# Designs tried in a protein design chat: VHH binders against MCM-like protein MJ0961. Part 27

Target 1, 362 residues: MCM-like protein MJ0961, of Methanocaldococcus jannaschii (q58371r317to678)
Amino acid sequence: RNEELIETLNELGRKKNIIDILSNYLISQIKGYELVKKAIFLQQIKGAFKFLPDGTPLRRDSHILLITDPGIGKSTMLRRIARLFPQNAYASVTTATGGGLTAIVTREATEIGDGWVVKPGVFVRANEGTACIDELTVDKNVMKYILEAMESQTIHVNKGGINVKLPARCAVLAACNPKRGRFDRNLTVIEQIDIPAPLLSRFDLIFPLMDKPNRKSDEEIAEHILNTHIETATKDYKILGAIDIDGITVDEKLLKYYIIYARSCAYIEENQDLYLGEFDETKLIMPYLTDKAKKMIKKYYLEMRKLGEGDNPIPITARQLEAIIRIAEMHAKARLSDKVEDVDAEVAISIIDDCLKQVAYD
Below, E stands for the ipSAE of ESMFold2; O stands for the ipSAE of OpenDDE; V2 stands for 0.75 times the mean of E and O plus 0.25 times the DockQ between their complexes.

## First folded at step 15 (VHH; framework vhh_lunsekimig_d3)

Design L4 (from K3 with S50N; at its last look DockQ between E and O 0.01; V2 from the best seeds 0.00; counts 0 for: pae O 11.5 > 2, placed apart)
Fold by OpenDDE, look of step 15:
Structure L4 (fold): chain B 362 residues (1-362), chain A 121 residues (1-121)
Amino acid sequence: as target 1 above (362 residues)
Amino acid sequence: EVQLVESGGGVVQPGGSLRLSCAASGFTFSSYTLYWYRQAAGIERELIANIDTGGDTNYVDSVKGRFTISRDNSENTMYLQMNSLRAEDTGLYYCATDYYDFLTGSEYDYWGQGTLVTVSS
């Protein structure tokens, strides 16, 4: 049974434009926003396990921020992702306490008396998954923890005599509204975000999604929504309908398997045995960065650094370089490759470049 | 601490063969590209071969077809099989690895102490 599944997944991975198809399928409830969907799909696959010489793991998770006008369906996207895997979690900052995002220490009655209990917040709950954070506004009091979670992928709790470090290896998919509720075309995107710069800098990708009235696009969106509603009137809206990809029926289950398969790089023979159970991350074979891809990424980074010698709203730093590498790895994994090639680097660069242009110039 | 220790060097006649070893410790061996360098007397150190994490190998033209780089991740050891040795191959041979620190933007190189290869009639 597993062999058949693997064969099917491998076959699927060989299909042209499989990443585009699956990414669109993943969030089929929303019409358009192909790049965002692609980014989110890649985010679910995650980057490669890598370690520094001292054994320190490199972050393989990509963080995405959606800055959206009302009505674009950001919550739908977040909720869809939050339900995709058990390790994924959803929280709204407006309803969540700072502790709800990280960890809460409460006193509870235990069999041995009243004791302090640490309750995991969304970042901890989303360990090895994705934390979907809606209406992202950060309180100064919790900002430190969010920053820590996003960077070090751990949460430190020191309260009530409890001193613990909790794993929070999660990707962040966050959404927020512009300060004034809608984008002002006369202002930069950064000026319209109520997110501190340190937090903003930790996102690999920032997508400003502006509602631009366009008759053709609006018509397509309307048609899509209407069709979706018609279909959901009779069906469980929680279940994606199956699609056919060159004779392969892909349903939600198969999509999930594909994502996990790609994530774990189980398409690599050495990893197949590890795919079915707990594995040592250090033993997993990951796609390696080819020299060609490396050269391409390096070139782009250096060029961008030169261009940024001015007062750019978003400075180009090594963080962006790391982001590009992660996305390239994700892309390679998504196409079930054991190599990160120039094609992967190109896509990664394209995505990053597009985001930077939108944020810096629009 | 990252450590690289070369061995297998010696004196060999032209046309002979040697196998060099590089024992590595202090880092995740399988996660890094490895390199062989050599340094002849009075000449700058030169890259001669590398092997990446996927096992792909690259060689400089001067050693192509004669030298073979390989790695055993289970033993944390890299090898250089040298055949058809020439006088010009004489030098100190180094194994190396490098990594990029994404946080600081710095590149780090690690080197062994080297092993001497002498090709003489």
Scores: ipSAE 0.000, ipTM 0.249, lowest interface PAE 11.5, mean pLDDT 84
Fold by ESMFold2, look of step 15:
Structure L4 (fold): chain B 362 residues (1-362), chain A 121 residues (1-121)
Amino acid sequence: as target 1 above (362 residues)
Amino acid sequence: EVQLVESGGGVVQPGGSLRLSCAASGFTFSSYTLYWYRQAAGIERELIANIDTGGDTNYVDSVKGRFTISRDNSENTMYLQMNSLRAEDTGLYYCATDYYDFLTGSEYDYWGQGTLVTVSS
């Protein structure tokens, strides 16, 4: 019955606006924040497997930082993503140690006697998944461990005769509050970020989420929270219900299959034999940039470089160009395309542009 | 200056109980894995229990179910509750710590001076 599942997944991928529908479904406990939901959904799809001519792999994960007023629902989003896959993991900086995030090395009794044991931390457990890091700014010492893990993507342990490198190649979805606990409407967003520039520069997307008074939205959020508590008390815990998309019932299980199907590029015919035989990720066929998409991205980057001349705390560099390409790849994969087209580039540019304008030029 | 000071040792009858304490100073206690080791006269020091930074515990089989390790990070103190003591539990009991700094790759290992436990009829 693989063929029936594949047919269903391919049918979903052909639906207009499938990415908007699925991203909103993924984080359906929270109303609004459509751009943030889309970015988080694309983060779960991941970019293309690519290698430089010398065999060096290019990064395919995007890192997202949420800077929010209290009560917006950032922890709900992070916990939802952490539960989505076994390779996703959650930590709150409030309770974390540097070892708990990276690796703990202890001496323990084993079957063959006493020995050194390496216990993987959150970044290692989240290898090839997503590390959800809540309350990022509450401990400056812990931030240093997060920065190092994101920079190196490898945890090197050299203790007690153990010399190992633990892979920690993961996407990061992090959240924090502004400097003074809440956004001050009279200050720019960038003035209110209590994160050192080296760590800030590791995030491809920085979303400020402000608690803007809206009585209707507050009532909808309160009603949703109340209904969730009532449903939990009266039934088995169910985070995500099912929806109907043109006769297809989409539940959490089908959503997970769709994400993996898109992530792996198994929808591309040439890749199907690779998953049946000896797997070599360097042989995977990935969506490629069309000429239209390439020109669109290049034009945007060059225009923003010109506008970014001056004292800008988040300068527009080659890292932003790479981030735009990566997000466009994610979008193409998320709609099960073998090409990164101008529509994908347009969405990637829109996401990056919105983030830059909210943070740098607000 | 780093200090680990064991206390609570003494003489006890077989089947009896003792509670050992290890008071720590001079380092960030909550960041270290803590250990109890035991050494009988003339033989090698053996690891008997540990408690990591997250509170997870491990015991050697000979003490499992009889000994309980715990930590109080607010008092910078580790404990070993020893129940159902046997003559073979006689020895010097050491608290020890270690820390691995992922950022620098450095190791920090500290030892106490020991407290004597004697189980005799």
Scores: ipSAE 0.194, ipTM 0.676, lowest interface PAE 5.4, mean pLDDT 83
ESMFold2 (binder alone), look of step 15: mean pLDDT 79; pTM 0.780

Design L5 (from K1 with Y108F; at its last look DockQ between E and O 0.01; V2 from the best seeds 0.00; counts 0 for: pae O 17.2 > 2, placed apart)
Fold by ESMFold2, look of step 15:
Structure L5 (fold): chain B 362 residues (1-362), chain A 121 residues (1-121)
Amino acid sequence: as target 1 above (362 residues)
Amino acid sequence: EVQLVESGGGVVQPGGSLRLSCAASGFTFSSYTLYWYRQAAGIERELIASIDTGGSTNYVDSVKGRFTISRDNSENTMYLQMNSLRAEDTGLYYCATDYYDFLTGSEFDYWGQGTLVTVSS
């Protein structure tokens, strides 16, 4: 055990604004959009390991769709998230094939003749990680493979007597441009989404990122971009800088350790011995939902259901209720808590409410 | 409608070089794995090289380091560069393609007519 590293991670977790700080550090390519950055950071933390009484695992990943104007920095951010961990992967639909996303099945020469070889695609390589999918709407045929991968979470190969299952249980972080290439501020967001309803329904969080002209904001963004390029040009390599949090220097390495520490719930004392012996994830202790958090989430759900009376559609469903719970769990883990408290519920509700207001209400 | 047409075969001396081409039409070339097979008289057809949709290559041991498979998706053409040719490389060379579609479960096998390579002194 590295006791000094663990103490440093625990010190970071005790900072009340640590999630805001780390999400902005991780996603520095985009200015503003703090709630979106938080959602993406929490996606990397992942939800709790939980099982139904019959042993069926509950879903722990949330899928995020970004619909952005050009020039926001989405592609750079997607590549950054893809490189964050070896279990993360990147694909652009512009260059992808169905096989490249799922699996390539081919015959190859061997010492005893030709044989079938199965090579994992992006969704399989991203198993237990995050699949970052750029330019989602560019090729309608490729979208069919993405939908199938997201629905099945397993790539089945049944060819030439070969019957194999390749796991593809991953979070999806996808991005595209609006239908007409740029948001029209006179249209609702939903009118500008060029994604078939079955695929759209697979995303828990849908965020529009609009390039709103503002001379002060534009100048700040331009200066940040220019300074980044100047720093890169004067250095031999590209790296994330470091930040200081109350005397603790946080660089990319420490950020990765923090995310792993939070994911595993190793900060919970009862789990620490489990990682020293034979690991059994069913024995992991996860943050539990407090009564205060339950009441807060239930109140929001019921209020949003009431708003759907008359001709208005019901803005929230059971799927979104489950997403709120997962996001609250992610937030509790991200602050190294053994409880999902009202503060976690507040953040989860804020994220979902922001999505609903921008996508459903306009 | 699918066509695969080999060319570039001929007679060469041992140690010589030859470049085979396979022109393809009637399908989305970039979506399929491509193969070269050869068949000597009295021997079953053998796979000697493959190149998948991502450009990853595989070779049988007897041609490794001597043969290079490549593809040009903009020209719908696959190539086999054969160097350091030996008498045992003599045979009829076929191009082929194969694809498995996970969405439909469909398989596609297509063959050319072959081009003759003779290594003789």
Scores: ipSAE 0.036, ipTM 0.581, lowest interface PAE 6.7, mean pLDDT 82
Fold by OpenDDE, look of step 15:
Structure L5 (fold): chain B 362 residues (1-362), chain A 121 residues (1-121)
Amino acid sequence: as target 1 above (362 residues)
Amino acid sequence: EVQLVESGGGVVQPGGSLRLSCAASGFTFSSYTLYWYRQAAGIERELIASIDTGGSTNYVDSVKGRFTISRDNSENTMYLQMNSLRAEDTGLYYCATDYYDFLTGSEFDYWGQGTLVTVSS
């Protein structure tokens, strides 16, 4: 336990717009896409540990799908996140086997003879982290594994006499291209997705990122890219440069500490002793949902359900409600709050609503 | 309470056909994606088919072209037409759905008790 570090992290958490600042800093290689960056940042913080009376854990991970035109930098984002923590992992569906995504059983020579060994795939490796899945396409052989992993957050291996259940409690950050390579404005987003509906429904957030020519935006992007290249030519750009936040120098290391600090809710006094150590997640104190936040979320859900009456490509179900709650929790944690308040609910609703409008109502 | 009840299983010869049914109750049937799983002896349960709320279907390769999943929202029933059955299709077949409890915000997977399909000469 580092008291100085904790003090610094607490101070950061008190800064205005800290979530926006840190989320942008997390993926500073790409200009723009603030909402996506925020969502990814919150995803890294993860939701609250919650358990049913029988001890069954509730999913606290939010799954995000990026549908992007070429050139948007989706792979850059995924790779950045994959490298953020050891528990994060990266895989491309085009190059991955089912086993590579889940687990591979191989025969290896051991001191006592040849034995079967289970090698963890991307979902298993990403346990308690984030699985970054690039080039998500409909590959029938691979899709079933992704669906299974996302649904159960476990991987079952039954091969070569080995029968094991591996934990795969991970968030998924996936990216794919539209069916035709680029978005067609005359089609809905759903019509342009080459992802089966069962898998699609498992994502909390779906972001269609369209390349829209805009002079001002393009100029900013160009300037950013050029500056990055200039800096890379002169400096070892392998390391994210530090930023100053009201006198606090934040580098990649501090960012990571902040994320973990928020994730574990170590800002809550009772949890501080557990910070950066082994802990029983059932003993962690988590932010609680306030009545105001609850009412706000409930109201939104009911309104959305009314609007969704009919044959919609993405039906509004309680899944969206759960997603909102998770995101609100993430947001509360991100601002180092022991309460999920109306501000958190508002942000969560805003994010979900934006996604739904873009995906379902286009 | 969410309930799923499978039926239609039995013994059939290779090349034969069966039609499984899954009767659903306790939730808004039309609002949920439905799944067929199967479990062979000594093998883990596997997803074999799904049908979403829009009627879009997905199949694993091993059953593609032979099995057809469908749903009747008016009857709250899902079906699995199985043609050209093989010995390897033998197993317990389960229907499943996702369910979210509005009150608790909890996600649950519901399964039926399964129906046994035996393909043997």
Scores: ipSAE 0.000, ipTM 0.189, lowest interface PAE 17.2, mean pLDDT 84
ESMFold2 (binder alone), look of step 15: mean pLDDT 78; pTM 0.771

Design L6 (from K3 with T53I; at its last look DockQ between E and O 0.01; V2 from the best seeds 0.00; counts 0 for: pae O 6.6 > 2, SAP .699 > .668, placed apart)
Fold by OpenDDE, look of step 15:
Structure L6 (fold): chain B 362 residues (1-362), chain A 121 residues (1-121)
Amino acid sequence: as target 1 above (362 residues)
Amino acid sequence: EVQLVESGGGVVQPGGSLRLSCAASGFTFSSYTLYWYRQAAGIERELIASIDIGGDTNYVDSVKGRFTISRDNSENTMYLQMNSLRAEDTGLYYCATDYYDFLTGSEYDYWGQGTLVTVSS
């Protein structure tokens, strides 16, 4: 046990706006998009291990879709996340075969003869991590598997006499372009995406990132890019420069430790012995949802359901409720809390509400 | 199957005390918020106390300071210590739990059979 590390991580977690700071640091290559960065940071922390009364595990992964105009740097974001942890993976749908996303069954020469081998696709490779999917255009042939992976977090392969169920417990960070290459302000976001509704509905968060020319913003972006390029000319662009947070030097390594520390809730004393090795997920103590937070979330959900009574392009369903809870849990974990409190619920509601407004009305 | 079984009810004089128990089975007890309800004759069932996963408790105003809800996760049992009982506390007392199944989108409520508490002089 690195007691010093733990102490440092705990101290870091007590810092004001630590989530904002670390989320921005995580994707420092891109200027702006603080909410998206926060969401991605929280996604890496993942939600709580939870089980239904019958022992069925609940999905703790949040799925995020980025709908971006060209030039916003979506690929940079995805690649950054894909390289963050070994369990994270990157794939582009345009270059990947359906099998590449899920699993491929191939014949390989073995000592005993030609045998069938299952090669894991991006979802399987990203088990316990994040699958970063670029240029998400869904072929009908692979749609079923993607849907299954995102919902049940498993992939079934039945080919060549091989029948196997593979774990794919991964978060999805996906990106796509608008149908016409750029957003049309006269159309809804949903009308401009080439993603089937069933797939779309499985994303917890959908961020339309529109390139809006703004002189001030553009100047800031330009300055940032120029500075970044200057720095990268002399440094390994693969490594984040260290930042100072109130006397604590945070580099990429420490950031990763913090994420894992939060993810495993190792700040809870009982978990400190468990996260160092193989552990039973059922024994891991997770932040619990307080009644106050529950009430807040429930109230919001019910209000949203009432408002959605009609032809809403994105119906408010139990999925949104689940998403809110997951995000609230992630937020609680991110601030190293053993409780999901009203503050966490508020942030979660805010994020989801913002996404819904953007998707439904813009 | 989720089962909740209340016990400890009886007849007590005003000012007396009772301790109710709720034995739970068929679910991960420690993972759920638990509730005590009561139903007086001719009155709708009312929530009187709750205890969440973390042990935080909430009470209706009429029982605050008199009733204490607690849970023993090792025994899968919830308790309600009732002190300074009043005539208006007479009724059937139920333990309950609820959860939302995110897979099906359904909310489930589970109730015990109830135990009768009678406060009478």
Scores: ipSAE 0.023, ipTM 0.353, lowest interface PAE 6.6, mean pLDDT 85
Fold by ESMFold2, look of step 15:
Structure L6 (fold): chain B 362 residues (1-362), chain A 121 residues (1-121)
Amino acid sequence: as target 1 above (362 residues)
Amino acid sequence: EVQLVESGGGVVQPGGSLRLSCAASGFTFSSYTLYWYRQAAGIERELIASIDIGGDTNYVDSVKGRFTISRDNSENTMYLQMNSLRAEDTGLYYCATDYYDFLTGSEYDYWGQGTLVTVSS
């Protein structure tokens, strides 16, 4: 039933902690890392559809970089997201080529003669989805293709009688290890990033994930791992299966419907008529910034700019301002709101602030 | 200095087999699509087989099931295993490669000198 499903989705959206709950469920194979899981979940929700007067779309995706010690589970997170939707894709830089990431133009024989064939690469296959890029720093030549794909979001092929533009508008979830393979506690995070500045600048969120010993956390992680093995061996899925949220059973299918519902903004009544007629994304109503949210975001930006003039140079720019707005939009959509409120701005600011502080001086 | 050197050609009876090799140097072999072409006397070169960077192969109908293209990126070498050879397979066999660099718009196309295959009784 479509009506019953919509009612269930709307009820989920009214739960105060729904984003925390769903983000942890999305990546339930790994214990901890709640902030990272939230950021990844919001990335899957996507920002608002917005257009300049000439029809040029604004960026709606935020790009996430994970820099981790080995064994943290970055590849597990990336593969989970790659499997979430058909439009998500996975690649490892270790085995990738520039053509494999973008497009390959190959001659092939046919009954009539030879011809040029275009084979879409990872970024084209991930159009309107997420490109999950593992081992980002292994090959610097391949990094250049990743940067170009992220900048242009369109791949133009003009070879051998083929003249096509392939859209490659996707979010990027990338992962790598530190420069020396593992974080050195004696060095700052920025010293251990082996990524050229142009590419690094394309990531809105950079999460350093260190394997730091913590007795209480280690006990929780061990318990989770042990229970995972028990449940898979017994096939009695109390932890790994569907979850209950105030009487609503949420499984993989319902999670995916929730994300789709939030992405589409179909929960906004004005948009329901658009989906019944000829669909035109430029006419979709998106959550708008309230005056309170705008003031909060502006205040944070100006305060951080002021701090950079003084004794503590923190590199905040207009890019981070735009990223805060996108993340606040994602958060508003994720709770099925038609407004970007101060609560959404607060979460977006906290995520960006945490990332900036970890990279700038840790 | 780019080089593509074919080898393994020779004279063989109908129904026989040959294995051609193409040794490559001077470029990043693993990034290129590889091709075998053949040219009979008085006729234009014909694309007969291709293998892309992912290992996907394509063949002209006249050689399907008889010829197998392969590549060894660790040795920078492409191969063509030719079985059940026929008189019409006689000709010069050329190794070729191409690459389109999306980043720069540059195009790179390289050809070998050819190795002769003669199928006669």
Scores: ipSAE 0.330, ipTM 0.750, lowest interface PAE 3.5, mean pLDDT 84
ESMFold2 (binder alone), look of step 15: mean pLDDT 78; pTM 0.768

